# VH-VL binders against q89xp2, part 5

Target 1, 226 residues: q89xp2
Amino acid sequence: MTSPCKHGDRPPGRHDLVFVSPAGWRAMLDARDDLAADSLLARWPKMRWPTIRRRALPHEATGVALGLPLPPSAGKKRVALLVEIDHVASVARPPSLQQARAYAPRNWWPTLDRLDGLALRHSVDARVYGSLAWQSLTGLDYVTGRSDLDVLFEFRSETDIDRFVADVAAIETSAPMRLDGELMSADGAAVNWREVHGGASELLVKSIERVVLLDRHQFISGATGS

## First folded at step 1 (VH-VL)

Design l13 (framework fv_livmoniplimab)
Fold by ESMFold2-Fast, scan of step 1:
Order: C-alpha cells, then structure tokens, then sequence
Structure l13 (fold): chain C 226 residues (1-226), chain A 121 residues (1-121), chain B 107 residues (1-107)
C-alpha cells in the first residue's frame, strides 16, 4: 500500500549535471578508441567533471544519452556519450550565479550581482548554464569575448513573471554581454525569457522529454500549483 | 513519415532578395534543428547555417553573415531562409535538412527536395 | 575551417566490384563524420553517420570506417543503383563542411 519514498528531492531537470561513475567512464573509454586517445576526455573522469543529458537518437533506445562540450581551444564543439542507467552516479543542479561569479570575466560581475539581487526579490532560483557554467565547473577557458550569459530562472507561484522579465530586459540594457536564458516552472517546463517578454500569447515550452506550444496563461497558471 | 516540403523554383534579379520555405511534417517540429545547405549547378554542397525552431536561435556560416536570415513559424511547422543582395553566384539549389536536437550530432537524416533559385538579369 | 578531401574524384567500376572511397580531414574530427549518396536531380541521402553507423533502411553492402583524420566508405558489391556522387561531411566544428564528392559510374 505505501511504497517507500526514495530520499531524493526532485527528478532531473533541464540543464542538470549528470555525473558518470568510474565504471561507466571505463566502459565508454574502452569501447571507443577516439575518446581514449583524447587527452582531455581521458582526464574528464579523474577530475570528476559532469556531463549533461541530451535527447536520444533512435539507435540509443537503451541507455542514457549524454554529452559534454570541449573548450574552444580543443577544437570540438560537443562530445556525444551513451551510458547504461546503472552508470549514472549522481545528478546535480547547474551552478548558482554566486558559484559561477568567481570564474566570470570581471566586467560581468555587476550584471551577475544585479541578477542575483533581482532573483532574490522575485523568489526566483537563478542558475547558469552554457559557457560560464562549464568554465566554473572545469576551470577551463570556455568564455570568450563573444559569449552570452546563459541563465536558468526557476520561478515560484508568488513570482510576478511579467515584472521579472521586464527587469531582466532592463539589466541587459547595461550588460557587457547578451543575456540569454529560460524561465522554468517548478515541474521543469521551460520557455525562453525573451518570448515571454515579447508578449506572445502562445509559448514554446520545453521539458526534458519534449517541446509543446502552450497558451501563456496555461504556462503561468501551472506554476501557481493548481 | 517525416517530410520536408519545399517549392520547386524561384527566379530573381541581381540585388533582390529571396525567401525559401520548408514545411515539416511527420515529427515534433520543435525537437530538431533545421539546417540550410546549397548546391550551385555542377558543384558540391555548402552549409549556410541552422535554426532551432524551439528558441529561434540561429547560427550562420561566416560567408553568409549579414545577408542570410533564418526564421521559424511553429504554428505552420515551416522554416524559412531569406537571402538578400542576390548575385549570379547565388544561383543554386537550396535544401533544408533535419538535424538532431543537439548540435554535436549534425548529420542530416531527412532532406527537402530543394528549391532552385536562379539569379539572372 | 576544416577542409575535407575525397579520393578519388571519380571512378568507374563493374557491377559486383568492391568500391572504396576515402575522405581526409585537415584536422582531427574524432568520429564526427557522415556519408551521403546523391543521384542526379535528387537531394542527398544519408548512408553512414558517426563514421561507421549504418542508417536504418540503407543496404548492408555499405559500410564506413576510420577515425581522427582518415575515413573510408566501402561498397562491398556494387549494384547498378549505386551510380551516384558520394559526399563525406564533418560535424566536429562549425562551419559544417563537405568533401568535394566522388562520382561513381557503372561500366
């Protein structure tokens, strides 16, 4: 009648970090000479650096489809990986703005600080993904003079979404970089913040599994815990 | 069945612009990138760029930057490529092609039949 | 940009022959390579992805091999319908680039 609760706070969401076990890395490197020959990839498990989830291709019906970006200096954009579910050791949230700040260019600091304060005022959990996230996770150079700041904004039922995105747009006006990113509801559905700010009546909503068109009111009202 | 449907041909004068459509069906439109690849008569394949229909983000080959605009209309499952300031050297078949959801698996499993764009006076 | 060079540029072979086409990348691309077949007046068709994975519905006489900078497409027993131009494509880095093509003609 009562199934034991797993002691885990929530299922993996968009941009969550996936850590592969040592056995999983060994299996991948043993199966693929190209990965084993790459000195940076051989070092990845030793440094305990994460991967991210990607959508599986048809031939990947069994297993967990993962990927990781190599820094620009390594010449590769992304590396596709496939592991057995038992080789997923843990899952973590993307770095917070505060965690990523130490690895960001100094001229990005005022923007990061403004976003952190804004998120606190609006009951939003703000996290980074993309180039700055990977730079903060690995210490390698991912951020360039052309990089965007990619932010995941998880909102709460009390969040005034329209006011929040207007304030994000205002912060971007004085930022030294483009602010990209997603608004995410508590159930993991996400939408580009610019689409919300633009006043679209239908939003292109993404989840870890799929993408759907939702009425703006449906997306926002879903976040109220109905 | 996955299909990408394009018009057969377009004719333009030098200096004009052309907008080519690609209507997708048979899959979830917003789950896959759409790339544009052109082929001049008797020549090889040249990648122009891509669009993510789920976020309208685009990536263009440097050669076309400033002349190319890619857009998506999710209500009709249609992607467009617009090329401005046309030259005779832009005469080519323009293909749309489906890429996977993530950038690092950038092979094209389905292609449109192509639109022949002819630029002549 | 990564330059992709195919060899030979063209070949003529008989039905039943083993045909080999080579693709060379100007820098390492791991296994991020696809092969396409294009017949006159038609769009390209994917044959092989990730250097050696056969696309669903493609005849088993087609196979791919290689990694790093050197790649090969093999047709184990040539059929009349295989007369086409074959292209390799790297997807290791942007811009995506194609080889110049290899034209396969039947004697």
Amino acid sequence: as target 1 above (226 residues)
Amino acid sequence: QVQLVQPGAEVRKPGASVKVSCKASGYTFTDYYIDWVRQAPGQGLEWMGRINPSGDSTKYAQKFQGRVTMTADTSTSTVYVELSSLRSEDTAVYYCARGPYFDWLDYFDYWGQGTLVTVSS
Amino acid sequence: DIQMTQSPSSLSASVGDRVTITCQASQGISSYLAWYQQKPGQAPKILIYDASSLESGVPSRFSGSGSGTSFTLTISSLEPEDAATYYCQQYNSYPLTFGQGTKVEIK
Scores: ipSAE 0.000, ipTM 0.425, lowest interface PAE 13.9, mean pLDDT 83

Design l14 (framework fv_livmoniplimab)
Fold by ESMFold2-Fast, scan of step 1:
Structure l14 (fold): chain C 226 residues (1-226), chain A 119 residues (1-119), chain B 107 residues (1-107)
Amino acid sequence: as target 1 above (226 residues)
Amino acid sequence: QVQLVQPGAEVRKPGASVKVSCKASGYTFTDYYIDWVRQAPGQGLEWMGRINPSGDSTKYAQKFQGRVTMTADTSTSTVYVELSSLRSEDTAVYYCARVDEYYYGMDVWGQGTLVTVSS
Amino acid sequence: DIQMTQSPSSLSASVGDRVTITCQASQGISSYLAWYQQKPGQAPKILIYDASSLESGVPSRFSGSGSGTSFTLTISSLEPEDAATYYCQQYNSYPLTFGQGTKVEIK
């Protein structure tokens, strides 16, 4: 389900969808002539399409730093936005694999179906982000012949991570695209699944706020914020 | 004089597929989304999905996922909706409608195609 | 999905009457709501967009109001040609959804 959530139960995590209020969009468009002149950006608030969280620049210490990716036809440009916290209307998780499937190239369907079944077996919540996610959210053309499939795998404490990533690698061998993606712990820290599969003892772990090098055992055990 | 032109009727057997056309004229075809909306006899309006003719990107209502495909042919300025595995409950008038690029209401509608599914 | 509920389901009124139709959304949709008129045997015609903006060419007797979850369509002075079914429709989020319709008949 990609429906906007009105809950403030948790702050936006990596790849979470942030919906800006009409007042927030008006404030942004009033402040920026370049955004106001763009017909696609004028469409964004009317269709209630989301944005995503990004790391704040030093001068953006207050407010919520957001990004909005434009489709390749509009120059594949990422628009940097800044809104006041009270202009965040809702937050939602990225689209599920099943939701995104209908918008994917047909030759991607077997891979999406295999990943969906794998996630179910391993107690993993699998979501799409990147070009396929934005195509499924907006109906605009983001996916090209060179696009990767980007998948976010949120694992649980009972997940056998080593077996899971080995199975992901096996699925990729038959895929018509490169399978990129992240393993994410419950607290929102993420690492590229390929690093874990490769057996690296130290992982480059990313969160909204920082990038840090952690021991593999520390990441898997959930001790990412100490 | 913006127009969307659809055929009047189609008849199919249960289990078959139907492909309904919508030919646009009087505007720049790729500047507007096209929505498909159906209406069963004596019933209300039901949104099926939306297509961007500038690349064939689509949004479908969950009820129709797996059975519906929307496509566009820019050389003929024509949008299509194809519905498979037809049931008698799919008997309806199928409308295409243009979505205004600035205001996002459905400002121009085709006259509808009556699809009848009967044994 | 966002559910749109209209009331009344039908009404009968005389020429010159003020007619009001209401539409409730199951969750907040801001002002992202349109109203359509459909006459028997015809395709729908848009009347109002953005909850209160009158579509070009639509008579000024039609007006819309509301925001969030509660919306109204008003016909200030009913004309014989206004006999039709009226639908509200949200475009705040996918899938787009319509109300069940309100049938307006002239006495």
Scores: ipSAE 0.000, ipTM 0.397, lowest interface PAE 20.2, mean pLDDT 84

Design l15 (framework fv_livmoniplimab)
Fold by ESMFold2-Fast, scan of step 1:
Structure l15 (fold): chain C 226 residues (1-226), chain A 118 residues (1-118), chain B 107 residues (1-107)
Amino acid sequence: as target 1 above (226 residues)
Amino acid sequence: QVQLVQPGAEVRKPGASVKVSCKASGYTFTDYYIDWVRQAPGQGLEWMGRINPSGDSTKYAQKFQGRVTMTADTSTSTVYVELSSLRSEDTAVYYCARYEYGDYFDYWGQGTLVTVSS
Amino acid sequence: DIQMTQSPSSLSASVGDRVTITCQASQGISSYLAWYQQKPGQAPKILIYDASSLESGVPSRFSGSGSGTSFTLTISSLEPEDAATYYCQQYNSYPLTFGQGTKVEIK
């Protein structure tokens, strides 16, 4: 994996990759005949491909709720998984723009290059999630002619957020795809970049645990609460 | 070095039961499944079932359901298969094999020849 | 149950020959197929997994190909130590099933 796990001082991040241990995969497959009968899912652990964390349902309070997106050829469904905390082997950040570039359609390259340069100038850590991320992680065909480019922008205290999202919007104007994505604060809370660019005074902020409505200034300053 | 060690032979009368052992070494015992595969003299390979040593969960082939039992002892890193109500047709070499994800076997025991005769 | 059928059931070839063994599945198994080698009195040994992936330590003269229902194991240049019975195995669905075996003898 090229996206190393952050130290324990960092809160859980949206779109982080969760690697399940061999014992954890066995426990899941043993409990679920439907999963064990799916050839692509049975292949997942031996290829050492990750899962992603999802919000837990009420009955899942004692485990780690995970999701696994299947490619369009397999019905584009998202498989819900549940593992014991002891079966989480490691956690990694989503692929960087540079790592995912080689797996992207060639006509996406100028947009990826512009975003990478923009992120560098604004002290933003830019990563991909969604279709392009899964295509780069597995080598399977996730990206289609209708796919969005999904980017996670983790900003720093010195980042000029308003200028940054204006520049993202400018890049999208000439892009061959819809540029979707999230701005993420240091505490792991995220908001759709378009909502910030649209000038809303209150933002719908998402974390792994919950969704809350916050004042724009609260989100930008990093005072998002628990 | 990964090793799965089995006894060489067992002899039983029809109607009896046999319990075959497989002692694992060279890896973390609870990190892999152990499957059991048998082979009658001059015949092909037949899958019997699987055990997860970390939780003792089992999956048996329908043909053996009701007369096969698989168990694991983590203190000795040993798995067992017990087959009851033996018939002459159960005469075979019984192999334990370490299950890698995707249902292929990376290491095999040397096999135990179980002979069922009167 | 998925039935696995190998062809031929036996063959005799000379050292240095190219040997091809085929395996047919009664229904689609994607690439979830392994090949094993078994010598008399010994346990089977894994050669190929995922239809075409060579197991570590297995000589490069062994190769696998195919997907869906038709698979082949090839020995590019037969060696004396390759005299054995070869088995294909599907792991697409339970119960796991093996082919009947192909016996390879040296002339």
Scores: ipSAE 0.006, ipTM 0.479, lowest interface PAE 11.2, mean pLDDT 85

Design l16 (framework fv_livmoniplimab)
Fold by ESMFold2-Fast, scan of step 1:
Structure l16 (fold): chain C 226 residues (1-226), chain A 121 residues (1-121), chain B 107 residues (1-107)
Amino acid sequence: as target 1 above (226 residues)
Amino acid sequence: QVQLVQPGAEVRKPGASVKVSCKASGYTFTDYYIDWVRQAPGQGLEWMGRINPSGDSTKYAQKFQGRVTMTADTSTSTVYVELSSLRSEDTAVYYCARGIYSSGWYDFDYWGQGTLVTVSS
Amino acid sequence: DIQMTQSPSSLSASVGDRVTITCQASQGISSYLAWYQQKPGQAPKILIYDASSLESGVPSRFSGSGSGTSFTLTISSLEPEDAATYYCQQYNSYPLTFGQGTKVEIK
């Protein structure tokens, strides 16, 4: 399982898991009758399941904006939550490919193993997010026959990104599912790996704070950070 | 070596409850689901439900809803199924099985040896 | 609930024979089907998953095929130890459901 980190260690990055304290859950449920009436949401704090960071809306300038995806059986809705920073108990990285493997459809295992080996060879830290991540975190049924495999690839300065995404595309050719995912720089900015593989000179780069068009070289060299 | 160990037999009177155990070893207990499947004498296999040991989340077949409770004790790597309001029709071998998810659903790669629950007066 | 119907309900065959068992789903289940072998007094043992994938350690004489609503388990050359009841199981939808079983006897 993913180990929690204290919220003061590092600000949550894209797809990082945020664990809300019991007091924070109580405050949220007390403020929201719609959430308190949902039996699955009432169980969330008891099971100690995480949430994820989301981009804050303008009226949410104070506090931590969080999202909670519900499984398909509950309508596959995303619940928007807002908590005070003091109610964030811990933050953890999304599950590794190895951690999520046990919860994945068995026919996904060869693809997960190939991606894990590829990431190691290219100095990439590969994590899962989306349906497989939530299934591995909660034990609830998120993955369906139509689900994509969503992978976060955090690259380092030594990573040959063009070669890496070409190899990812090759793995997808034999995969039983669509392989979605993001390349993430050390400063937390991310781009869909297909945009890089497609040869675009400008990339739509996403962070928790904003979406920006950047030259490919700027993204790869880390010019988005400081 | 992966093992799921169950008691051999349990005997109960009609109207009583029975709690069957399944002790796991040889793997990380919280990484896999445990399902319960029963088989009445001379009959086929019937799925009862599943539990996630790491989160204690459960999914029960509608036929057993209200009569079945599944629990997990991570300190002993043991899963339990408790069935209440027993009837003679509940006489069956109760198997625990380790679930591997496939497309959000699961098949079973390891099974316990089964516990024969007999309900008689 | 998805109903799983196996055919035949029982069969007798000689060692070395090719044996075929079919399984029909009442609704489409894609390839989310497993086959199990159960000998008297024993727990079921998985043979095939995802309709056609052979479980590790299972003899190559066993094979599975099919998709959607129609599935087949084949034993290419029957051995004495293959006398058992065989079950198909869908895992496309809750509740998980099994076929009624096919008993294979050696004559």
Scores: ipSAE 0.000, ipTM 0.411, lowest interface PAE 17.8, mean pLDDT 83

Design m01 (framework fv_mogamulizumab)
Fold by ESMFold2-Fast, scan of step 1:
Structure m01 (fold): chain C 226 residues (1-226), chain A 120 residues (1-120), chain B 112 residues (1-112)
Amino acid sequence: as target 1 above (226 residues)
Amino acid sequence: EVQLVESGGDLVQPGRSLRLSCAASGFTFSSYGMSWVRQAPGKGLEWVATISSGGSYTYYPDSVKGRFTISRDNAKNSLYLQMNSLRVEDTALYYCARDLGYEDWYFDLWGQGTLVTVSS
Amino acid sequence: DVLMTQSPLSLPVTPGEPASISCRSSQSLLHSNGYNYLEWYLQKPGQSPQLLIYLGSNRASGVPDRFSGSGSGTDFTLKISRVEAEDVGVYYCMQALQTPYTFGQGTKVEIK
């Protein structure tokens, strides 16, 4: 499990983990017959497992929009939740590569180790999201033979993005799985690393609030525009 | 028991007003967006109005915008539709629906409907 | 406004046989978040509508596994692998990508 930040320490960003209070879980299960009928989801609050932040729809401005992925054995369902802000107990960053390694298939270990070393050399903070993250958080079987390794790379102003993504691509050539993931700026804007490596002049940049097309140079430099 | 119960449907003359109510029970009403959907006799479904969980945001199609107002009272677990300047084409069975609304926008719980007839 | 077009509008079926209903949107329903904002509803005779499928392919709670939704962008399909007598009614697709939310015309499924 990751160490949760106090609710006020940092606002939730993309892929951040959100822990719902016991009162919030009771309210949601009481309100949703579909959730209460699911035996695995009924266990979620008892096990104190997290949810993830998702982008709110316009009508959800008064609540915190959350998502909960169920494992493949439960149909790989995506469960959408909304809670009142007072029902958010804490927020934590996604698991580090080191934390997730213990729950990963053994044949993924060399790739995880190479990525960890690469991130350290480039002053990048590398975190895991997706199937491996949920497997490490819950102990449930999320990772299958078809799973991607999903990595969030938060870069700094000193990071040589072009060299970094070229090195990520090189690591993928020897990996036993598809290496997916996002490059994230300090302000929380993210783009798929493969789009950057592919030389696209315009990138589909995602944030917790919106999705926008930005020029490659603008994204790397941190510039914003309308 | 999780349910929605509509009331207020009546026979009214064109140009008059009518207020519909929907009573929610068995769930935390304040956690859900709510909608009204209507169905004219022998016709298909038509979305009429949506309100956010806290009541701050409302949405309407052009056909009713400016004439209908959706509102809610979370303390009373109640949803309302104020219908002004009624037209013959507003004649329909009006359903109250619960909106799960969370990256998903779908109506997972519906009431039985209340009939509004606008006729001279 | 997004126009939703269903075909066929009338579908007589023999119990135990498969059935398929198409829904086409005038604009893509695939959002940048990766979801198709397309739902399927069933209205049985004399009853309120009920949710069958949401986000294109996810079955709602209590919906039998004989129902499945597929498609992406502008073309969507609802399939019933083995039609039962209780499946009689009018089926509607609906887009929730943008306001105003719009329904298809409806497909009436009835036993031959």
Scores: ipSAE 0.000, ipTM 0.421, lowest interface PAE 15.4, mean pLDDT 83

Design m02 (framework fv_mogamulizumab)
Fold by ESMFold2-Fast, scan of step 1:
Structure m02 (fold): chain C 226 residues (1-226), chain A 118 residues (1-118), chain B 112 residues (1-112)
Amino acid sequence: as target 1 above (226 residues)
Amino acid sequence: EVQLVESGGDLVQPGRSLRLSCAASGFTFSSYGMSWVRQAPGKGLEWVATISSGGSYTYYPDSVKGRFTISRDNAKNSLYLQMNSLRVEDTALYYCTRDYEDYGMDVWGQGTLVTVSS
Amino acid sequence: DVLMTQSPLSLPVTPGEPASISCRSSQSLLHSNGYNYLEWYLQKPGQSPQLLIYLGSNRASGVPDRFSGSGSGTDFTLKISRVEAEDVGVYYCMQALQTPYTFGQGTKVEIK
């Protein structure tokens, strides 16, 4: 069992991995015939594959709202799940660029390596989410020729955000895929890096709880000490 | 300029108390768990205490449990270690560390020396 | 408590040669989430410890790619593909699966 002190007092952030206990999976599969009939979902708990948090709908006020993305071969559907809090076994951060590299197409490797080096120089923690993350976690085919590379950039107080996003844009110019992603503050609030690079004065800031418009300065300042 | 600066180390007699401080700068202190790790002269590393980001949870090894108290003041970007009933075996360099979830103790201060001797 | 045992405790190496350090835990560090809660730290002479590896195999920020961590459960290895002069110091493994967090005894890497 992972100690709470290693996970801090903050709630799970965007794209964090949520592992449901065996008892939680059993309860969920027993309650839903559609999930129990799906051979891939039946395999999910045996393989120890995670889920991700989603914002709860009003009728889901009791419990933890989770999502499970299926691979393209299964229709690229997102399965909505709801579990009791006691059935959340653990929470982990999404895969690092290094962990994901082994599962990525070879032509993506130069871009992943450049991003890893960039993140290191700017004191940014770079992780993957979306198709590459799920391919890395499951070994199943999520990445296609049309897939974006989705990167979560958790910045720190010492990060020069304007320079960082300019460098991300430069890396994208030579990338074989669209480089999408989010800048995330230490408190878990995230914004699309393109909005920041585009010079927008107001940013659409997303969290587990809500979506709000903040001044660019408020978002950046909040992450560094407000 | 992420940094941690410890202070408060001193020469004290057995049975006395001492309070260590750690000043954090260059990052959002309230978002990170913090730990104290000590090293006796010429010896290895020993974990002493951990506190969660909001201060709700504290953890200790049995060797200091009931004698040491870790605390934090997020408004002042400061971490503390209150050490009571000091023993000769508590003699060590005490490091303040930033303890970040699954990513380990990624920032360490320079340490403050505590010597417990008659 | 989880006991962490390192081997060897002293490792003289020739510059440019590979080096390998073993770390064994008295119980599995593999969590139900699939991650091994094993970290590696380096303490250079006269300096504070620095993080090298987290979650068994992930290099920390600023750590050269000549360092790699491997292993699962109870047996872990830190490898340096080609040792450089600046790699001299004491290497510690640490388990963060459960409290109390425990360190290995340390392995002193020195140049021949």
Scores: ipSAE 0.000, ipTM 0.424, lowest interface PAE 15.3, mean pLDDT 84

Design m03 (framework fv_mogamulizumab)
Fold by ESMFold2-Fast, scan of step 1:
Structure m03 (fold): chain C 226 residues (1-226), chain A 122 residues (1-122), chain B 112 residues (1-112)
Amino acid sequence: as target 1 above (226 residues)
Amino acid sequence: EVQLVESGGDLVQPGRSLRLSCAASGFTFSSYGMSWVRQAPGKGLEWVATISSGGSYTYYPDSVKGRFTISRDNAKNSLYLQMNSLRVEDTALYYCARETVYYDSTGYFDYWGQGTLVTVSS
Amino acid sequence: DVLMTQSPLSLPVTPGEPASISCRSSQSLLHSNGYNYLEWYLQKPGQSPQLLIYLGSNRASGVPDRFSGSGSGTDFTLKISRVEAEDVGVYYCMQALQTPYTFGQGTKVEIK
């Protein structure tokens, strides 16, 4: 797995894995009797499993808003957590396609291999999030027969985005699952790849901070975040 | 507190079948993998079967593969082991164990039941 | 299959003395994620096994700090800094890196 980097080395982006310190877990569990009573949540700090960033609610402005997705067997709910910045021990990128492959259903392997090859040809860094990512991180059963494969495609300035998404669509036609996912610019702004492939003139762009409608050209040129 | 209670052990003839059960309480059963581990009288521990938290994945050693089937009913907080084509060497105390999973589908056994005795003999 | 070999198989100790048990695997238990998938279990006479150590060196909940696990790859050690009467029983190492999961033969710790 990708080694966690120190929080100060870069800010966490969409789908980044956030590792909370033991002190941070203690503070959160002490504040929430419902979480402290949950046997699965008690295991999270012991196993050193990550959390994920979520958009902060207005009353959470001074902390780091985190989410923790529970497996389908535990109701598919997401646990909302709030931690002090000093309690963020490290952050890591989501697992790569290669790292997640070993935890995926065997019938997904051809699709994962095709996507990995496609990403290399287009100078795209492809990572998994969602069910497969959490299954690979925890070993718990997140992937079901109805699960999508969720891929984060971090494109570079040299990436031909229109050709890339057309190739992604071609791979999906032979896939045993729905291929969901996001195209992400260097500044952390993301859009569903299917919206780009569909030719929409305005895209629903998601960042860690907000969701906005942007012109296609504005998103592709990277004028979304600075 | 976590409790695992096995049942179904019996004296059976070679070639017959037996079904073991394990009743779980005191934790969210559907969030944990479960395993069966056996111990022949006076001998060491031998892993028999593992099932993932949702039941999607099962694992067996070659010695029981094709003869034993592990299954679970999360609505009933119950684990099962269907044992077919029993052999004298399957004689053992069979333990139900809760498996905590880490980064992959392999894990460790943090709680064990009392065991149920299976004797395969004429 | 991964063969797990324990030594010694019998370990008589005087109360208050340290005890050390070795466990060797036929192949590395160190995963690319940085963890050793090696566990230690204790079975007291007439009782079910109980977890002592997981992932090579982590003590299970409720396990006294006189127990420690160390090692990496193929060579692992369980140490008891000061053996007490309640520590008697059979100690097993187990690998969970790959199926089939395999146990060592067991080490019987007795009071001298």
Scores: ipSAE 0.000, ipTM 0.439, lowest interface PAE 16.3, mean pLDDT 84

Design m04 (framework fv_mogamulizumab)
Fold by ESMFold2-Fast, scan of step 1:
Structure m04 (fold): chain C 226 residues (1-226), chain A 119 residues (1-119), chain B 112 residues (1-112)
Amino acid sequence: as target 1 above (226 residues)
Amino acid sequence: EVQLVESGGDLVQPGRSLRLSCAASGFTFSSYGMSWVRQAPGKGLEWVATISSGGSYTYYPDSVKGRFTISRDNAKNSLYLQMNSLRVEDTALYYCARDYDWEGAFDIWGQGTLVTVSS
Amino acid sequence: DVLMTQSPLSLPVTPGEPASISCRSSQSLLHSNGYNYLEWYLQKPGQSPQLLIYLGSNRASGVPDRFSGSGSGTDFTLKISRVEAEDVGVYYCMQALQTPYTFGQGTKVEIK
């Protein structure tokens, strides 16, 4: 989703943010009366707010399939968008815990601080997605009393995964919210952290290709089964 | 035009090895997972192996695990299947297939390459 | 392993008639993300398989609208509203929820 000349180098990962050019927004809004009539959608390009990548339908194979989650006050509607590749202006990682903290409910701050410290100790890059991410990106109210804290934990080769998820579970025991999230390898394969902590010998791993059951060793080490 | 072209199928004796290749063109190979699917003469389809887009994760059914190895070379837009300790029951037409996207299916298939294992 | 069972196994049809093929899985193919990881493939005589339907009900690129997929969990149906001569071949359902990925035994559609 970057330059057409570098399509294969490192594609946007899970939960990465996609920024559409002004020309791309004009083309989308001009083509879709329903989107142009939505006051919040009309504000999106003016505020320079991002979108996220979604799965493309077959008729969308020549374009970039994007999604926009609307806040609860707008019915939590997920808006599907399609743009040409040259209308993708830039791609960015989801917000860090530090960036999202200022927009989080005050009672979440101790948990966010503990997670930030934990990530540093374990060589993990921790990012926020879901409700808190969108609240921090837009300033709109996405987080409710029922919201989870959704964290993307990108681990490195030196990370002790078993110790890391045990520490995440310990932090959750005193958290004021459910701590949801994914462990993600450098090549973009992801699994729910709670599944790893539960001691499952096989994990449900999500990647660009498919949802597969994978041996725990294989996921953690990144090794092939040969 | 997106396409996959398999090669390497041959007549071999039981216990021998073969390496199948699949050449991809018309799409960004490194962005897609790849699979091998086989079909024995007059029989249905059987999944053989899958490899992730970056090559870090591989998956096999028990029938070939420990004997077959799937691999890829993204710089060469090529997929491989190393088949060791071949058995008569491995006789089949072997297809190379691309995963459409994260939640998609095998949307592009090659023409297949025939592997015959007999004495 | 997830067992995929198709019925009927043989389906003779007259061109212009509707056709329906059933696929049943031994366990639910509905993931917590809301998708059914079930696919339908057609293998025409002497050709490679081609994708018809993915994620239970989505038509693949170039697939005519006379093909439709439906169902959820363990019971799925592929329907052809008006069978054409070019639709003859063997139809396979496949589950991609978990490894090993498994195919149904196939349904042969032929002209009466």
Scores: ipSAE 0.000, ipTM 0.416, lowest interface PAE 17.2, mean pLDDT 83

